# Designs tried in a protein design chat: VH-VL binders against NAD kinase (nadK). Part 9

Target 1, 268 residues: NAD kinase (nadK), of Syntrophomonas wolfei subsp. wolfei (q0aze0)
Amino acid sequence: MKIILVNNRFKENTEKKAQEIAGQLSALNVEVIIDNGLDEPYAGTVDFIMVLGGDGTMLRAARRYGQRAIPVLGVNMGTVGFLSNIEINELAEYLPLILREEYSLEARMMLEVAVFQQQSLLTRVFCLNELLLRSNSPRMLSFALEISGQKLEPYRGDGLIVSTTTGSTAYSLSAGGPIADPQLDAFIVTPVASHIINKRPLVVSPEREISLHLLEEREAIIGIDGQIKMDFGAENRVLIKRAPHPLLMVNLKAKPFFTSIDRSLQRQ

## First folded at step 21 (VH-VL)

Design T1 (from R3 with heavy chain K30R, light chain R31K)
Fold by ESMFold2, last read:
Structure T1 (fold): chain C 268 residues (1-268), chain A 123 residues (1-123), chain B 107 residues (1-107)
Amino acid sequence: as target 1 above (268 residues)
Amino acid sequence: QVQLVESGGGVVQPGRSLRLSCTASGFTFRSYAMHWVRQAPGKGLEWVAIISYDGSNIYYAESVKGRFTISRDNSKNILFLQMDSLRLEDTAVYYCARTPKYTWGSGRYFDYWGQGTLVTFSS
Amino acid sequence: DIQMTQSPSSVSASVGDRVTITCRASKDINKWLAWYQQKPGKAPKLLIYAASSLESGVPSRFSGSGSGSDFTLTISSLQPEDFATYYCQQANSWPYTFGGGTKVEHK
């Protein structure tokens, strides 16, 4: 069995624990590939991905591996987030189940984000939580939102978030969007500080295509999962679809979403 | 065979700028993190900077922060070090170096080095 | 920054001698330590990584030991090509730092 161990190179206790876990796995004849974010994503065949860290480390793993239909386990190294399944001190209990593949999978919708300059594709990226379009200056943006070719009245404000249901508890929530059940597939479209046109968050079918472009020249940014930034200007357009594959999250321990919301949000 | 070849060193005046290049061959350059390490004449080694495989993670030694910029062109297999506001203490042989991938050595140990390029000053 | 203190600064030795070089970190660096050999006018060469793992192609007369803050490089039987300067390097935290070096010279 071959696994990828994803860790955060910048958290000392995460790295030390990752080494201890890798040693245990190697002693059980499991081949371990290390992904600390510095190297190109591992392209070879693997059976399982173990993420040691918080939601940010899981977001990186999702972007790198989420389209490969490989089980991904979130292991929390401290405070409980929304994307971890078990705590590090529980891992020894669950290792036999992992090795025997005795777990269930929870599918989490991802976004496929394509950014264009005029007609040319600049980049394509996948996203677990959200795409953010926002102003990169004190000036508001004026921008167009199209949903499956249907043009909405222009937006004016600081920006817009297009989120998955998984991302509903992230930036979208802070911007006034609803908390969504992560078992649903949907886009959540949340305006950021709309000042001129009264716009409300929208919940949109995952089968729709969402397009954004600026209506006047402004300095803007596209943000992906709060971790990737790209310049965005009047020459650009972004197209957002449901990604071809969901993230396959490993479920070893039941985590009741609704009874845990307040505690999880407070610990964020 | 892995090969790293630095260029762009020379004699400069303090406060000027210089751009170093490191041309890589014999391995898949775009898959690896890369580093610059320098050594003042007759002195020990000093790590300068790291850049991740895609340029998304970059870290600098405090002595060069704000003055040096590490970058890479993966289509041409070239690592760069842009050195601005050069000072006399920047006099050194500059090496580009690779770290392994997919192991605990990733980003840690310099398994291949170039032969270096010398940066010196005329006052 | 993690300070790396390397000793001795030089050693005079003969072919066949056992040479021991030590390196002390100012902070616990686990096993994240490397040893390099550098000959005059040449780039450093990796000898030992992860404190004790021998790099491919390095002769078995080189060995490393230690963990935490105290580390040792040993050359069991010095050869003529081993006269060089040796550096330790911590790889625990950025910025990575090197010891001051140990010059191994022919007696």
Scores: ipSAE 0.582, ipTM 0.821, lowest interface PAE 1.8, mean pLDDT 90
Fold by OpenDDE, last read:
Structure T1 (fold): chain C 268 residues (1-268), chain A 123 residues (1-123), chain B 107 residues (1-107)
Amino acid sequence: as target 1 above (268 residues)
Amino acid sequence: QVQLVESGGGVVQPGRSLRLSCTASGFTFRSYAMHWVRQAPGKGLEWVAIISYDGSNIYYAESVKGRFTISRDNSKNILFLQMDSLRLEDTAVYYCARTPKYTWGSGRYFDYWGQGTLVTFSS
Amino acid sequence: DIQMTQSPSSVSASVGDRVTITCRASKDINKWLAWYQQKPGKAPKLLIYAASSLESGVPSRFSGSGSGSDFTLTISSLQPEDFATYYCQQANSWPYTFGGGTKVEHK
């Protein structure tokens, strides 16, 4: 058994806990890798990933390892979120099940985001929540949105979000997107401050491809899961597809999504 | 052989800016977190900043926060330190340093250092 | 910030002597302590990491011990090339901090 503990090196509580858990696992003859976000993702074969922290850490873990079809368990450490399955104080209880691989998995669709400069691929990223295209200036963007080759009317606004159903409760929600069942595979295309009043978000089949490019010379950025940022200009285009593999989220404890989201919304 | 070569140091006036560079070779630069550490003349060592392998995670010492910017170009194997609003207390030899990819202790220790580049101030 | 108190600030020794340098952290830093050697005009060199692990290529006469808050670097038999300044560094908490240094001088 080989396990990666994913934490944030700059979060002391997670670092401390990661060390403790690593010690415990080692005592049980489990090989442990700690990924604290400083180094490149561990390239070796692993059997299980434990994410210690909150949704942000989970998103990072998903980007780093989601394409490798490794079970990923979110262990919440006192944060509010939707991507953790158990609390840190519950880990001891569930550890035997983890080690015996007695758990269920929930597949969550991820995005494959490819950013191009002309015809050259600049970067390809898999992400769990969303791709954001937004203006990097007070001026609105003008960009082309294509869905499976269908060219929509030129878009003018502050930006656009393309999210998974998992990401529907993230930035897309704040931008007025629908709440989606995370067990459903779909793209959610949510406008950000469109010049068209009440421009509706789109729910798009995961079989389709989404393409974005600017129609004018403007300062824009691409954001991935609210953590990765890159400049986006007129010579760039972004292609969004369903990732070839979903994130395999470990389900040790029942966590009703709709009850959780309802409670969460009541707190806001 | 792992090599780190700092450059960009010199004599500056207070309030001015300076950009240091560290050129890395002999290892897969893009895989490692990198640091800046400085040493005032005749004094001890002071950690300045860290940047993760892809630049996504950055942390600064309080003494330089808001004034210094650590960055990297992995395509060129270069680490940067943009120093703005320089102060007399910033006088030091600035070292770039690599941290090994430890299984449990990544980013903790500095196994390779450059020879440093000196930043001083004119009267 | 974690304060690292290093002692002594200087020590005079002869070749063949056993030299001991101590470093105390203001709080528990577990095993996350490193020792460095620095010669004049040169960059520091890593000697010991994780309190007691010898860096590759470092002579076995160097050793580190301790945990928690108190740590020790020992040179079992001082060699001519060992005259230098030594620093401890904690890697437990941000920001990383160094001791004040210990200069090992020729008696």
Scores: ipSAE 0.736, ipTM 0.893, lowest interface PAE 0.8, mean pLDDT 94
Fold by OpenDDE, fold request of step 22:
Structure T1 (fold): chain C 268 residues (1-268), chain A 123 residues (1-123), chain B 107 residues (1-107)
Amino acid sequence: as target 1 above (268 residues)
Amino acid sequence: QVQLVESGGGVVQPGRSLRLSCTASGFTFRSYAMHWVRQAPGKGLEWVAIISYDGSNIYYAESVKGRFTISRDNSKNILFLQMDSLRLEDTAVYYCARTPKYTWGSGRYFDYWGQGTLVTFSS
Amino acid sequence: DIQMTQSPSSVSASVGDRVTITCRASKDINKWLAWYQQKPGKAPKLLIYAASSLESGVPSRFSGSGSGSDFTLTISSLQPEDFATYYCQQANSWPYTFGGGTKVEHK
């Protein structure tokens, strides 16, 4: 068996724990690769991915490895989030199950985000939460939103979020988007400070495609999962589709989504 | 074989800017985290900065934070160090260094170094 | 920051001698210590990583030991090419820090 441990090199506690776990796994004749975010994603074949940290680390892991059909386990290390399944202090208990591959999998839809300059592809990424288009100035954006060939009225506002149902509890929620069951596949299109008061978010079929481009010469940015940023201008286009493969999240124990979200929201 | 070649050092006045470059060859540059390490004349080694393989993660020593900028061009296999607001205490030979990937010590140890480029100050 | 204290600052030795250099960290750094060799006008060269792992191509006369806060570099039989300055480096915590160096000189 070969396992990738994903952590953050700049978070000392996760690094320490990753090394400890690596040692333990090695002692059990498990080959271990540690991905601490410094190096290129490991290209070799692996059987399991263990994410040590919080939601941010999980999102990074998803972007790096989600296109590969590898089970991904979130192990929470003292953070509040929605993407971890077990706590770090529970790992010892569940490790035998992991090694015997005795766990359930939950498929989570990911986004395929492609950014173009004219007809040239600049970048393509798979992400778990959302794509954000926002203004890079105090001025509103004017952009075109098209859904499966249906051109909507020009949009004016600070920005737009295209989120998965998993991402519904992330930035989309803060922008007024609906909370969605992560077991449901759908796009959530949430406006950010639209010029139209109380502009409603859209719930869109995962079978559709979403395209965005600016209608004016303005400076904007594309954000992916709140971690990747890139400049976006009038010469650029973004195409969003359902990723061809979902993220396979490991469920070692029951973690009721709605109970968790309700509790989390009550604390805010 | 792995090779790192620094350039851009020289004599500068305090408060001025200087841009150092490190050209990499003999390995897949875009896959590796890179570092700058400096050494004042007759003194020990001081870690300066790290940049991840894709530039998404950067960390600086406190002594240079806010003044130095580490960056890279993976298409050209070049590592950069933009040094602004230079101070006398920045006098040093500046080395670019590679850290191994996919090892237990990934990002920890410097397995390859350039020969360095000297930065000094005029009176 | 983690302070690395090397001792001695200098050592006089002859070819064939056993040379021992110590490095102490101000806190526990586990096994995340490296040793480097530097000759005048040259860049440092990695000798040992993870406290005791020998870098590829480095002669077996070099060895590292220790864990926690106390570490040792040993040259079992000093060779003419080994006269140089040696540095330890911790890689446990940011920022990475180096020892003050130990110069191995001719007796």
Scores: ipSAE 0.693, ipTM 0.881, lowest interface PAE 0.8, mean pLDDT 94

Design T1 (from R3 with heavy chain K30R, light chain R31K)
Fold by OpenDDE, look of step 21:
Structure T1 (fold): chain C 268 residues (1-268), chain A 123 residues (1-123), chain B 107 residues (1-107)
Amino acid sequence: as target 1 above (268 residues)
Amino acid sequence: QVQLVESGGGVVQPGRSLRLSCTASGFTFRSYAMHWVRQAPGKGLEWVAIISYDGSNIYYAESVKGRFTISRDNSKNILFLQMDSLRLEDTAVYYCARTPKYTWGSGRYFDYWGQGTLVTFSS
Amino acid sequence: DIQMTQSPSSVSASVGDRVTITCRASKDINKWLAWYQQKPGKAPKLLIYAASSLESGVPSRFSGSGSGSDFTLTISSLQPEDFATYYCQQANSWPYTFGGGTKVEHK
């Protein structure tokens, strides 16, 4: 068996644990690759991905490996989040199941985000949570939203979020978007501080395509999962589609989504 | 074979700027995190900065934070160090260094170094 | 920051001698210590990583030991090409820091 341990080298607690776990796995004749965020994604074939840390580390792992259809386990290390399945102190208990590949998988839809300069592709990224278009100045943006060729009325506001159902509990939620069942595949289109007060979030079929562009020259940025930032101008277009492959999240421990959400919201 | 070649060093006045370059060859540059390490004349080694393979993660030593900028051009296999607001204490030989990939020491130690480029100040 | 203290600062030795250099960290750095050799006018060369792992191509007369805060580099039988300055480096915490160096000189 070959496992990738994903952590953040600049978080010492996760780094220490990653090294410890690597040693333990090695002692069990498991080949271990450590992805601490400094190197490019490991290109070789692997059987399992273990993410040590919080949601941010999971999001990075999803972007790096999600398209490869490898089981991904989130191991929480004392952070608040929605993307971890077990706690670090539970790892020893579940390790035998992992090694025997006795676990269930939950498919989570990802976004395919393509950013263009005129007709040229600048970048293509798969992400688990959301694409954010936002103003990079105190001024509002004017931008066009098109869904499967249907042009909506121009949006005016600070920005727009296109999220997965997984991402519904992330920035979209803070912007007033609905909480979505992660077992659903859908886009959630949530305005950020819209000039139109009654501009409502949209729940959109994953079969549709979403395109965004600015209607006037303004300083804007594209954000992906809160970790990638790109300048976005009038000459740019963004196309959002369902990723061709979902992220395969490992379920070792049952985590009732709605109960967890209810508890989380009460703590805020 | 792995090669790192620094350039851009020279004599500079305090407060001025200087840009160092490190040209990499003999390995897949875009895959590796890179560092700058400096050494004052007759003194020890001081870590300066790190940049991840794609430039998404950058960290600086406190002594250069806000003044130095580490960057890279993976299409040209070049690592850069933009040094602004230079001070006399910045006098040193500047080395670019590579860290191993996907190993126990990934990002921890320096397996290959350039020959270094000297930065000094005019009196 | 983690301070690394090397001792001695210099050592006079002869070919064939056993040379021992120590490095002490101001706090526990686990096994995340590397040793480098530097000759005048040259870049440092990696000798040991992770406290005791020998870098490829490095002669077996070099060895590293230790964990926690105290580490040792040993040259079992000093060779003419081994006269140089040696540095330890901690890789446990940012920023990475080096020892002050130990110069191995001819007796």
Scores: ipSAE 0.486, ipTM 0.821, lowest interface PAE 1.3, mean pLDDT 93
Fold by ESMFold2, look of step 21:
Structure T1 (fold): chain C 268 residues (1-268), chain A 123 residues (1-123), chain B 107 residues (1-107)
Amino acid sequence: as target 1 above (268 residues)
Amino acid sequence: QVQLVESGGGVVQPGRSLRLSCTASGFTFRSYAMHWVRQAPGKGLEWVAIISYDGSNIYYAESVKGRFTISRDNSKNILFLQMDSLRLEDTAVYYCARTPKYTWGSGRYFDYWGQGTLVTFSS
Amino acid sequence: DIQMTQSPSSVSASVGDRVTITCRASKDINKWLAWYQQKPGKAPKLLIYAASSLESGVPSRFSGSGSGSDFTLTISSLQPEDFATYYCQQANSWPYTFGGGTKVEHK
């Protein structure tokens, strides 16, 4: 078997543990491909992806590999988050189950984000948590939101978040959005500091297309999972859809989402 | 065969700017992290900077931070080092270097080097 | 920053001699150490990575040992082409740092 081991090169404890785990895997005749974020995503066939780190490392793995329909296991390395399934000290116990494929998969919806300049596609990215549109100046944005061709009343404020249900506990929550069950497929559209009274958060069918563009010349930014930033101006438009494939998250250990909400949020 | 060729070195005045380039061939340049390493005449080696395959992760030695900018053009297989506010201590042969990928050696060991380009100051 | 102290600064040796070069890190760097050979006017060449692993195409007379903070490069039987300067490099933590070099010279 061939596994990608995703880690963070800039976290000393994470890399040390990744080395120990790779040794255990090699002793079991598992071929290990190292993805520390410095190299192009591995394009060859693999059976499994193991993510060693916190939610940020999982977000990177999801963007790099989430469209490839490969099982992805989150292994917590110290900070309790929402995207890990097991703790590092439990991994040896679960390795036999991993190798025998004795686990279930949970599908997590991802966003497909396409940014245009006029009619030309500039970039296409996927994300697990959210897209953020925000002002990059002291001035508020005036922008249009369209949902499946239906134009809502213009927005005015600091910006807008379009998140998955997985992303409902990230920036969307801080901006006043609901906590959503990550087993649901939906968009959550959350205004950021809106000055228009009736702009409440919206929960939207995953089959809808969401489009955003500015109504006035302003400096803005598109953020993806809090890890990618792109300039956004009046000449740009962004289109957001459900990604073709969900992230396939491995479940080895029941992780009680609802009973752990407070603890997980404190440790983000 | 992997080949790295630096250019753009020369004689310059302190405080001025210079741009180095490194042309890569014989491997898939866009898949690899790349580095600059320098060596003052008659002295040892000093690591200068790293850039990830897509440019999203960049780190500099403290001695050059804020003055040097590493970048890459993956469509042309060229690595760049923009050197601003040059100081006398920046006198060196500048090498571009590669590390392997997908192994524990990724980002660690310089398995291929260019032949270097010399940056000096007049007088 | 991790300092790399390399010893000796130079060695005067003859063909056939056994040459030993040491490198000490100021902190534990596990096995993340490389050795390079550099001849005058040439770029460095990787000899040893991960403290003891021989790079492809490097003669077996070169060997590396050590872990933690103390490392050794050994040339078991010096050849004419081995007269050069040798550098160690830690690759444990940014910024990567090199030893001061050891010049191996013909007696």
Scores: ipSAE 0.558, ipTM 0.806, lowest interface PAE 1.8, mean pLDDT 90
Fold by ESMFold2, last read:
Structure T1 (fold): chain C 268 residues (1-268), chain A 123 residues (1-123), chain B 107 residues (1-107)
Amino acid sequence: as target 1 above (268 residues)
Amino acid sequence: QVQLVESGGGVVQPGRSLRLSCTASGFTFRSYAMHWVRQAPGKGLEWVAIISYDGSNIYYAESVKGRFTISRDNSKNILFLQMDSLRLEDTAVYYCARTPKYTWGSGRYFDYWGQGTLVTFSS
Amino acid sequence: DIQMTQSPSSVSASVGDRVTITCRASKDINKWLAWYQQKPGKAPKLLIYAASSLESGVPSRFSGSGSGSDFTLTISSLQPEDFATYYCQQANSWPYTFGGGTKVEHK
């Protein structure tokens, strides 16, 4: 069996525990591939991904591996978030179940984001939480939103967030969007500091296609999961769809989403 | 055959900048983190900086932070070090170096080094 | 920063001698230590990584040991090509730091 162990190299406690876990796995003849973020994503066949860290480390793993239909386990390393399933102190208890594949999977919708210049595809990326369109200057943006070919009245403001339900507790929440049950598939479209008073957050079917472009020349950016940035101008358009594959999150331990919301938000 | 070839060294006068290049061949450059390491004449080795495979993670030694900029061009297989505000203590042979990938050695151990290029600060 | 204290600074030895070089870290660095060989005018060459793992193509007369704070490089039977300067390097924490070097020279 071959697994990818995803960790944050710059957190000493996380790396030391990751080494201990890799040693335990190697003693059980499991081949371990280390992903500390410094190297290109591993392209070879693997059976399982173990993420040691917080939600940010899971977001990186999701972007790198989420379209490969590989089970991904979030292991909490001390900071409570929304994307971990078990605590690091419980891992030894669950290792036999992991090795025997005695677990269930929870699918989490991802976004497929395609950025164009005119008619040419510049890049295609995937994300777990959200795409942000935001001004990169003191000036407000004027931009168009289309949903499955329907052109909405123009937006004017600082920007727009298109998130998954998983991303509803991230930047979308701070911008006034609802907290959504992550078991739902939906887009949540949340304006950021809208100049147009009646623009409300929208909850949109995952079968829709969402398109954004600027209506005037301004410096803007596209942000992905708060971790990737790309320049965006009047010559660009972005198309957002449900990604072909959801992130397959491993479920070993029941984690009640609703009773833990306050605690999880306090620790972000 | 892994090869790393530095260039751009020379004598630098006060108020001038210098840009070092490291051309890589014999391996898939875009897959690896890369480093700069320097050695003052007759002295030991000092790590300078690291850049991740895609340039998204960059770290510097405190002695050069704010003055040096590491970058890479993966389409041309070139690693760069832009050196601004040079000081006497920056006089050294500068090496580019690679670390392995996908193992615990990733980002840790310099398995391949270039030949080095000498930078001399003239005060 | 983690200080790496390397000793001796120099050793005179003959071909066939057993040479031992030590390296002490100011902090526990687990096994994250490498040894390099450097000849004048040349780049360093990796010999040992992870304290004791021999790099590919390095002769078996080189060995490394230690963990935590104290580490040793041993050359079991010195050969003419082994006269060089040797450096240890901690790879535990940024910034990576090197020992001051040990010059192994002809007696």
Scores: ipSAE 0.580, ipTM 0.825, lowest interface PAE 1.8, mean pLDDT 90

